# Ledger of designs, part 128: VH-VL binders against o60147

Target 1, 175 residues: o60147
Amino acid sequence: MLEKNKYLYIFRHIQTNQVLLSQGNVLKKTALFQLPYPLQKPVAPNGMRPAKLRKDHWVPLLKVEFPNESMFQSVFMQLLNYRKYRSVQPLTSDLLKLPIPVRRRKIMRQEVPNTIADLADILNKEKFPENSVRLQLSDKSDSEYADWPPSVQIDSEEIKLSRGFREKTTVDEAR
Below, E stands for the ipSAE of ESMFold2; O stands for the ipSAE of OpenDDE; V2 stands for 0.75 times the mean of E and O plus 0.25 times the DockQ between their complexes.

## First folded at step 6 (VH-VL)

Design j19 (framework fv_dargistotug)
Fold by ESMFold2-Fast, scan of step 6:
Structure j19 (fold): chain C 175 residues (1-175), chain A 120 residues (1-120), chain B 106 residues (1-106)
Amino acid sequence: as target 1 above (175 residues)
Amino acid sequence: QVQLVQSGSELKKPGASVKVSCKASGYTFTSYGMNWVRQAPGQGLEWMGWINTYTGEPTYAQGFTGRFVFSLDTSVSTAYLQISSLKAEDTAVYYCARGTYYILTGFDYWGQGTLVTVSS
Amino acid sequence: DIQLTQSPSFLSASVGDRVTITCRASQDISSYLAWYQQKPGKAPKLLIYDASYLESGVPSRFSGSGSGTEFTLTISSLQPEDFATYYCQQLYEYPTFGGGTKVEIK
């Protein structure tokens, strides 16, 4: 019923560097299901502390424009699968020797480089037409986390958020 | 209208297993987590854990590991609680409730409860 | 686990009375506290979330206040349908509930 979505937005948390994927310009409350750890100070060791989706705590990391919905859908699903794969891997010995709070901060901080690397890997495997995918980064230096295929055009321009960036809470939705 | 409808009461013997269902309607099932809360006769509320309906990942409170299993069937918007090796102390009303530990909105909708009685 | 202590466990009140229930946390939980109402044989109903925000559809006579370790639920003018057991819940760590406060007819 709504127009087809051909844009992938990726957001990062300003404090933890955790990453959320969005199928559009609006970051929905349900995106928090992507996170193993809640987003509030201080973060509980087992991730049980409640989190609140706050528009001012999330900033765009990157925006990808695809030529069509099919390419968007393929890349989005693969990116979710990469994130799922990473979540079930055993922790390295180096991480296990760290105190729990230090370990979790280090894992969370790695989400930005890991997500960028995963996106690039997917785009390299898909072999899209030359210059068919437009990548906008909030910080162009983040492009250096990966090698990009010829299908990708990289720009570093301000990413505009929708007027309805923050989706209503569970209580607001129930109304 | 949001509703959570649970399966009917169960009378079981010690050592048996029970599976309680909680069917959601009126909202997108995978947009909210599902919590399980227990209330023994005449007692207060006890949180058992939750399941992430998007990922299928369960989280159990201390004391509810081992015999208790949370699961989903997203095709019918239903969450399940299975209790194995039932003990008399498991006699309680079991509630499902919408919400997750990561939101500041509490549990906004509850099932009507399922009474599980474990007789000696 | 974080322990929640409710006071009083029981109170008797008349229609029109102002009723105040307190909830004390064993450690600082900021504002991560909810209040529920439970009538006999029924599931709990969310009244207040984030310590002070009224859930949609809940009468304005209910209000919540507090932060840190001390919280209160107030019913400004008790109605017949308000006779019930009230529970506080913390969501700062693994959720835990207070012991409940039963509000009975005087």
Scores: ipSAE 0.000, ipTM 0.479, lowest interface PAE 14.2, mean pLDDT 79

Design j2 (framework fv_dargistotug; at its last look DockQ between E and O 0.03; V2 from the best seeds 0.00; counts 0 for: pae E 11.2 > 2, placed apart)
Fold by ESMFold2-Fast, scan of step 6:
Structure j2 (fold): chain C 175 residues (1-175), chain A 120 residues (1-120), chain B 106 residues (1-106)
Amino acid sequence: as target 1 above (175 residues)
Amino acid sequence: QVQLVQSGSELKKPGASVKVSCKASGYTFTSYGMNWVRQAPGQGLEWMGWINTDTGEPTYAQGFTGRFVFSLDTSVSTAYLQISSLKAEDTAVYYCARGTYYTLTGFDYWGQGTLVTVSS
Amino acid sequence: DIQLTQSPSFLSASVGDRVTITCRASQDISSYLAWYQQKPGKAPKLLIYDASTLESGVPSRFSGSGSGTEFTLTISSLQPEDFATYYCQQLYEYPTFGGGTKVEIK
């Protein structure tokens, strides 16, 4: 039987640079609930529906392999909390001086550096065993957004997605 | 029950100063920005600027720098507009209106307006 | 600054008439446009945001359309209580308002 999850995948939107976290190498529509700036216009109070997931618009940013599911869950939940915290912070004076669409674009473009910095901060705080966490980056220069603890081994291997990543699967829709 | 209640009308002489208040209730004051909008007699609406209610940082539209000051008293959920060195051209109804820059929702709640008349 | 031009400036219509008000932007503002109604002696009331989304509590006879540089507000069947001045507002850059359209019922 395959172990269910000890991998964290982070994806980047090709146009907006917004970031999505995933528990596997497939991206599910429910991940869109993570976005502070939705990919579609606001809807009536009949209930917010997330934007249609277009897998061709998302590329892998990084992959993290943890020693076990417990460590994965802890880090994943902390990352979600960091992202929620950032989304409700007051605007800085620099951002306040910008037109609204320029502000949104600038804020969205900071998600990649911010997410990488948050991940490193969490890993530094948790004090996992030396070389116990494997980090793979699509662009190795992105590792420079943070200082990594001794627990992290940075791998140069290409991130491999599941076969059929660009197509909807029954597993992606079910449950 | 969201309400924005403004102070009463003012009659001032040229060169005087005025301070208009806008008291918010029914929501978390620091969760929304406060906008100021002016309307001269018989004229249209003119956006003056916005203040971040959490940080207190004001942003002024072109034409409203210098004599105009936005400020807050968060302990009483109140925003203020102060105009110094009043001129006849400042005669207008001044509105506060809540807004957000995270959505496309416009200004959803407005104060009732404060008439400021500047005359000799 | 983005300039908004409203037309007509003044409109006279009968109860039951379909009326349209146009708002043209000096540059592309996507859908970052709102419409307000202002009755004499009152503060403006938000009717429509994001060009076409009706604000909660606003009667369904009001509708908005358009994107880019040309927008319209439509009242499908004018009522006596619709006597008012209507303003468009862009939120693409720092907010600016159109000059207003005064609607009088014949």
Scores: ipSAE 0.005, ipTM 0.485, lowest interface PAE 11.9, mean pLDDT 79
Fold by ESMFold2, look of step 7:
Structure j2 (fold): chain C 175 residues (1-175), chain A 120 residues (1-120), chain B 106 residues (1-106)
Amino acid sequence: as target 1 above (175 residues)
Amino acid sequence: QVQLVQSGSELKKPGASVKVSCKASGYTFTSYGMNWVRQAPGQGLEWMGWINTDTGEPTYAQGFTGRFVFSLDTSVSTAYLQISSLKAEDTAVYYCARGTYYTLTGFDYWGQGTLVTVSS
Amino acid sequence: DIQLTQSPSFLSASVGDRVTITCRASQDISSYLAWYQQKPGKAPKLLIYDASTLESGVPSRFSGSGSGTEFTLTISSLQPEDFATYYCQQLYEYPTFGGGTKVEIK
């Protein structure tokens, strides 16, 4: 049977460089649960979950097109697992010496390169067919954070971003 | 393809030193921690510690503080284990393994192991 | 320091058997447990992480379960290539390995 193409959308925060994964081109409020929760239950030292999802603060980082749901779900789940295990890693002594706001910022600024590296690592492990996965970036130089397998075709066209705030007239909101 | 290639086996006398290399390829070296694991003949696996490949900061397991030194050369994506004042009890296979405490869901890639034999 | 106790230390089994190996932690380690397979003269191979997530390329006859302090590795139908030593490892803090379980042919 014919399967529909599936897309993984990855967003970054314009100021903190935190990363959110999404099945849709619009973030849902529940995406915030991917970030460490600072106020309830034990939290890693870098727990920095905003109270609200400010859609104007999250811009596209990259989009991945998979030929079917099975490939999408496999990669999505693995990427979430990588993020979980990074979040529980012990902090280095250098980081612990920093004032908490500086420490948080330094940790958060690694999320983009680390997420890109993790995505590439997963795709290298999965042995998908050559050129079966299409990758499109907002900034093509970000592809340099990782080595990509033959299964990945990197689109020469960058994702176009609205300047300033998200383009209000083109944004669909779930009801 | 991710690969960890270790230096060859070593035959040493007590009191000597050895430096084991672990060259990584096929991934972003500084995004994943490097672990060292010891296995004495006929024995189980023993975690020796790890090195943060982004900062160069080592962490040593209890019992491996002193004669054991982890280091890096990030320009060639290589981690090193140096053991000084070798003793017979240091006879073991030494593995490098990618993953703990920096980036990973377990040690997903291992070097082939380096046998260090210390006579008597 | 978190101790992992594997049982049994040794088991003898036939091709086609269902095999179960247990790993118990001295403290709650949530789901931060991995399983490895090691054949003589070879490096360990990661089978399972996060207690139950199968590593890419590992046969589906391997499965893991458990959380907190008790974890199980199951091989649903042993194959000739599965005779090896199996290790659990906690990743909740400074990693420690279990003592191993050697699975031999009957």
Scores: ipSAE 0.006, ipTM 0.586, lowest interface PAE 11.2, mean pLDDT 82
Fold by OpenDDE, look of step 7:
Structure j2 (fold): chain C 175 residues (1-175), chain A 120 residues (1-120), chain B 106 residues (1-106)
Amino acid sequence: as target 1 above (175 residues)
Amino acid sequence: QVQLVQSGSELKKPGASVKVSCKASGYTFTSYGMNWVRQAPGQGLEWMGWINTDTGEPTYAQGFTGRFVFSLDTSVSTAYLQISSLKAEDTAVYYCARGTYYTLTGFDYWGQGTLVTVSS
Amino acid sequence: DIQLTQSPSFLSASVGDRVTITCRASQDISSYLAWYQQKPGKAPKLLIYDASTLESGVPSRFSGSGSGTEFTLTISSLQPEDFATYYCQQLYEYPTFGGGTKVEIK
């Protein structure tokens, strides 16, 4: 039997490049809570949370298979913490010089590379066994956003997408 | 309880300007984009563009650049459409319509429309 | 821009009839399609989004289907209040509307 809940999917929005974390290959409505809300006071741009989830606007960025659920949970929580931390940090002087719309777009454009870098950093610190973590990317070039530890094995095959969704496989789990 | 209330009908001469208002209520104004749609008499619907109510950034459809300006007054939850150098062909009903910024699921709430008549 | 072609432009029907309206897109728009109802002198009303999802408060006699380039709006049993003009709208790119279909009393 395959272990359950050991797969991390990271989705990106096809227009804004915002990112969502998911346990499983199907996004839940609650995933939107990962995005900043206008009523909050984050350093990150406000008004970035859509009112409704359109699953077909989110495409898989990468898939990570962990050795077990415990390791998955640890990395998942750390990723969320890294995002929260970044959202409350003061803006750099360079960003403050930009008009608000431009600033917000620039910050959003950094979500994908930042998330990938965060993942690599977390995995580097965790010191998992060699080749115990399997990483599959929708675009292999995205792996260049970070230096990966020996624990990570990058698949040569890219994630196949169909109408904004990754096709289900026998090993994929939908929550 | 969501409502979009537009300003009243306008009668203008060619070359004049008009500013239509759309006041929103019953929801967080900056959580939804505001779209503008034109409908000439007896014709179909035409999307003019939208404004990001959070950032203030307008986006104009092709054919609606130059003379058309979207603006906001967030303090009163109001969006504005200004048309300058009015032409006879600008005669139409103009609607504001609420929509999401990034996940377009349709325009779920509309203003009642504002008739702008351009006549010499 | 993506063009939407509705057919027919005019449709005569009676109360109780099954009515089907077609919307064709110039390119694949996945399921990014909405349907609206508009009555004379009134603003359009959203009926369906995501090609087949019924908007809250809309009667169940309305349904949408299709994906890619072919879409249909169906009224299973036409009611007196359903005589109106219907528009499809694509939301794959910047929104565009179909030309409309006027449903008239036979």
Scores: ipSAE 0.000, ipTM 0.582, lowest interface PAE 11.1, mean pLDDT 86
ESMFold2 (binder alone), look of step 7: mean pLDDT 93; pTM 0.953

Design j20 (framework fv_dargistotug; at its last look DockQ between E and O 0.06; V2 from the best seeds 0.00; counts 0 for: pae E 15.4 > 2, grease 20.1 > 18.9, placed apart)
Fold by OpenDDE, look of step 7:
Structure j20 (fold): chain C 175 residues (1-175), chain A 120 residues (1-120), chain B 106 residues (1-106)
Amino acid sequence: as target 1 above (175 residues)
Amino acid sequence: QVQLVQSGSELKKPGASVKVSCKASGYTFDSYGMNWVRQAPGQGLEWMGWINTYTGEPTYAQGFTGRFVFSLDTSVSTAYLQISSLKAEDTAVYYCARGTYYILTGFDYWGQGTLVTVSS
Amino acid sequence: DIQLTQSPSFLSASVGDRVTITCRASQDISSYLAWYQQKPGKAPKLLIYDASTLESGVPSRFSGSGSGTEFTLTISSLQPEDFATYYCQQLYEYPTFGGGTKVEIK
C-alpha cells in the first residue's frame, strides 16, 4: 500500500531566497510560521514576514520522495530543528563586518544552500536503504551544495518551475 | 519574561569613573547583541554602540571612543558600561537595550535606565 | 552618519485625534526604520520596525509607513496613554535616532 504523505517539497522565495518546507506540492498558510521564530523573536526585512502567504512569490526548489511517511516525518522535523539551531547561533565575524543591508542579503542567500546541506546531512545520518530516497531538483546545480549518500537517487529531470505550486505530473497524480 | 535590570543611580565628581551594569534574564544572553543608549536630561536618545555578547567584541559610535568601555560577564549574563574621566556633559540616563536577533530591526527590550550625575 | 529629522518637535492633540509624526532621513534608508514611544522616567518602547511592522503587543491604532527618506508614524485615534515622546530610529547603518516628537495634551 502506497503512502500518500511521503513527499517533501521545498520552496524558495523568488525575491528573498528564503525557503519553506511543505508536505505536498501546495504551500499551506501555516508554512509562513517557519520564517519567524516567536520564541527567539527573530528579525527580518518586512518583505520576509508577510502577513499573508503569497503563493505566487514561491517556486519549487526541490522534491524528495521517501519510502514511507515515517521517514518523511523524521526528516521533516530534523530539517526544522536544523533551521532553528542556525537561527539561534551568533553571527560570524565576517558577517558583522558588513553593512546591515548587505548582511541581511547574505544571510538570506545562504538559506537555500544551507537547507540543501542540512537535508544531505540528515539523510547521511539516517542511512536509509540504497536508492530509497528520490530527489528531484528545480536546478540540478543545486545538488552540488552537498554530498549525497547512497540512499539518495537524484532524478535526471528537473522540476518544472511554477509559482505557488509544482506543476502536476502524471507520476504525481498516480501517487 | 525577558528582563534587563540595570544598576542604581550614580553620583560622581568630574574625573571619576563609573561602571553601570545590565543584567539580562529570560533569554539566551549570547544570542542577542547588547546596545547602550545615552539620554541627557531633557534630550533625545543617542546610540553609544553595542557589544557582541558571544565574542565580546565592542563597537563604539562616533563620539563614544576612548572613555567608554563595554564589557561582559557572561557567567552572570551581565553587560557593563564603564565611563572614565567623567565630565559634566556625561550626566545622563544610560540604557542597555537588547538588539533584535541576527539583524538589527530595533531594540525590543530595554533596561530601566541608570542615571549618572556628574557634579563638582 | 545618517541624520533623522522629526517633525513636529511638539504636537498638541486631544483624545480621539488622528496624529501623524514625520521622520526624514538624510539619505535613502530603504525601510530600515523603527519607531519608539517613551514616557517620562521610563525606557523607550519599540512600536514599529521595518517602517511598517507593528511590534507584538502594540495597539493597532499605531501604524507606520514610508520608505527611502520619508516616514510617518500615525496614531489613528489618540488615547490618554499615548501622550508621550516618540522617536524614529534608522537601522540602515549603525543606529541613529531622530530628535523626538512630544505629543502633549491640548
Scores: ipSAE 0.019, ipTM 0.601, lowest interface PAE 8.0, mean pLDDT 86
Fold by ESMFold2-Fast, scan of step 6:
Structure j20 (fold): chain C 175 residues (1-175), chain A 120 residues (1-120), chain B 106 residues (1-106)
Amino acid sequence: as target 1 above (175 residues)
Amino acid sequence: QVQLVQSGSELKKPGASVKVSCKASGYTFDSYGMNWVRQAPGQGLEWMGWINTYTGEPTYAQGFTGRFVFSLDTSVSTAYLQISSLKAEDTAVYYCARGTYYILTGFDYWGQGTLVTVSS
Amino acid sequence: DIQLTQSPSFLSASVGDRVTITCRASQDISSYLAWYQQKPGKAPKLLIYDASTLESGVPSRFSGSGSGTEFTLTISSLQPEDFATYYCQQLYEYPTFGGGTKVEIK
């Protein structure tokens, strides 16, 4: 039994714009299962190079502080469900006409705006008390992807992570 | 209707190779990863690794590097497991199983299993 | 490598009995645990994911609980069709399975 968590960390990939959710300030290899298009190959067709999991390739997108663990759990589970829903939707005919690497790149680039929109949608539906949720964004302009409820306070303080915020930092070749 | 259908049982001599197929239907093939799980006779389940059906890139668990190869034919929604230089200890039922990219959901659909027997 | 220890490894019970199976993880895995049922000669079937969420179509007599390092699968009223081996699986790191618990109808 560890201490109850009330913080949600969201990370983005600097090149692909893919997003990872974390219940703490550390990332595990299995966080890659959150991605509909996990990064595997160092070189892709048409010059695209999907980045492998490396410490310096993932940066904080945002951090959310909830007043208690129950609110954190509700929002975290709903975000995972939104991501699952997105991963099983049929691709549009327009996307299906594109070569696979181009299609993948377009879908991945939408993860940041989609995740921010999903978070705001969940917070709007939950009706938490005014100013009870603290949202820190690495880039404040990302808040423009959604309309935020009165429960959310957006602050401009830098997101501080522990050194070694990721436990697995090397490129995964086999495991 | 989601279904994973695997190829039939194989009887091989030591040193031979085998290729097991897993044909998916009833869903968008590249939206889910494909996992491989081994079960030796009378033993438990052992995760061998998975292949990203969108990128085609395999990931192997420790102990399954070298002789084991995961591959795909996306045009027919089929995943493959190839084992080279077969040894007696490779005798097992091999399962393919669909995994989500969301770690909470587990493996929701499984193939029926392919028995590979290595004996001379 | 996260190790999962299931206990007991084997149990014999009567129809109508309440059965509990425990799965202990070598480190905190939050709620990233699934339970599977495997009947003789068949592929495993997902019963529970996210520690306590019942998979669609699974009878309500099955339930899961726990978080962190200790998890329990409960069958509230054992039926003849529940003769099977049950496995826990963690998905917090690269997936690993527990050793299994074989449930035999007495």
Scores: ipSAE 0.006, ipTM 0.494, lowest interface PAE 10.7, mean pLDDT 79
Fold by ESMFold2, look of step 7:
Structure j20 (fold): chain C 175 residues (1-175), chain A 120 residues (1-120), chain B 106 residues (1-106)
Amino acid sequence: as target 1 above (175 residues)
Amino acid sequence: QVQLVQSGSELKKPGASVKVSCKASGYTFDSYGMNWVRQAPGQGLEWMGWINTYTGEPTYAQGFTGRFVFSLDTSVSTAYLQISSLKAEDTAVYYCARGTYYILTGFDYWGQGTLVTVSS
Amino acid sequence: DIQLTQSPSFLSASVGDRVTITCRASQDISSYLAWYQQKPGKAPKLLIYDASTLESGVPSRFSGSGSGTEFTLTISSLQPEDFATYYCQQLYEYPTFGGGTKVEIK
């Protein structure tokens, strides 16, 4: 409460490749509600919501440091809106011809590249100062899913896999 | 408490149709998917598919896309399995089973099963 | 289609024995595996989900382990009521069941 968050944390599921967005470096159970509830029509559910959060199944994908909280919140909400919009669009003819589990896997396989592309699209439309947004990836080749604006500085070090991110309270105090 | 009560056993001739009911109680019916599972005498369990109880949209496993129809009557919290053009190999116990939209919980409640016997 | 192979398909055991049943998946299914117990003439009963999480009301002598492609169900001290057929089920995609393991009294 005394610290306002300016960090975006994105996690990937180790098997399904589903993506969860987080305001903190540790996933909370409520993050699971980002996964489509199976009631979304007329498409088969993508990434059914697990009964509980298995933190050992979710690994870091990327972390973004924004200049301030308001920029973080704007980007975070836009990312959620992009995902919502995509989840309610009609499936393509090619996807509709696939058996449902094959379709689900193919759609889930695209969550990582889609989320990265969405993030870059949002950042390209925003007018952030040059090098003001620090991006750190677990796999730097994932940056190839998008063209990044000059406002983004991609960290030279990859995130090492762990149980999950930790909140950066000491880093925030240095800001 | 959660309960799934299925209709009674059926004896049918080849070519006939049968409709098995599964009445749910003790929970919010449209918040949980309903699965259908077949077990031939002396054999293992075979997932037939499921129906989204909110949308009414069925999904059928491979091999169950023709003669098998899932449906609902949400006003009485009941799921149905209809089998048309019955064959001798359709002789089995048919179960309804509640699943969550969370993939990790498995099927936590099952109906008692309905034996469908197809004899000529 | 994800295939599950259970082994053994059949075993004989005595009350008090430790029993271990194996389920192997044709591909990595993470932890999306459930175990069921079925007695003759009865519906299956969920024992374990998410590979290792015990369902409510299931005795603690049951445990599950594994991830990826290899999973086990263990009964630490077999009781008379545990003589049944056990099935694994993957929930990674369209559910499929293993072929079953029948546990009989010696």
Scores: ipSAE 0.000, ipTM 0.464, lowest interface PAE 15.4, mean pLDDT 81
ESMFold2 (binder alone), look of step 7: mean pLDDT 93; pTM 0.953

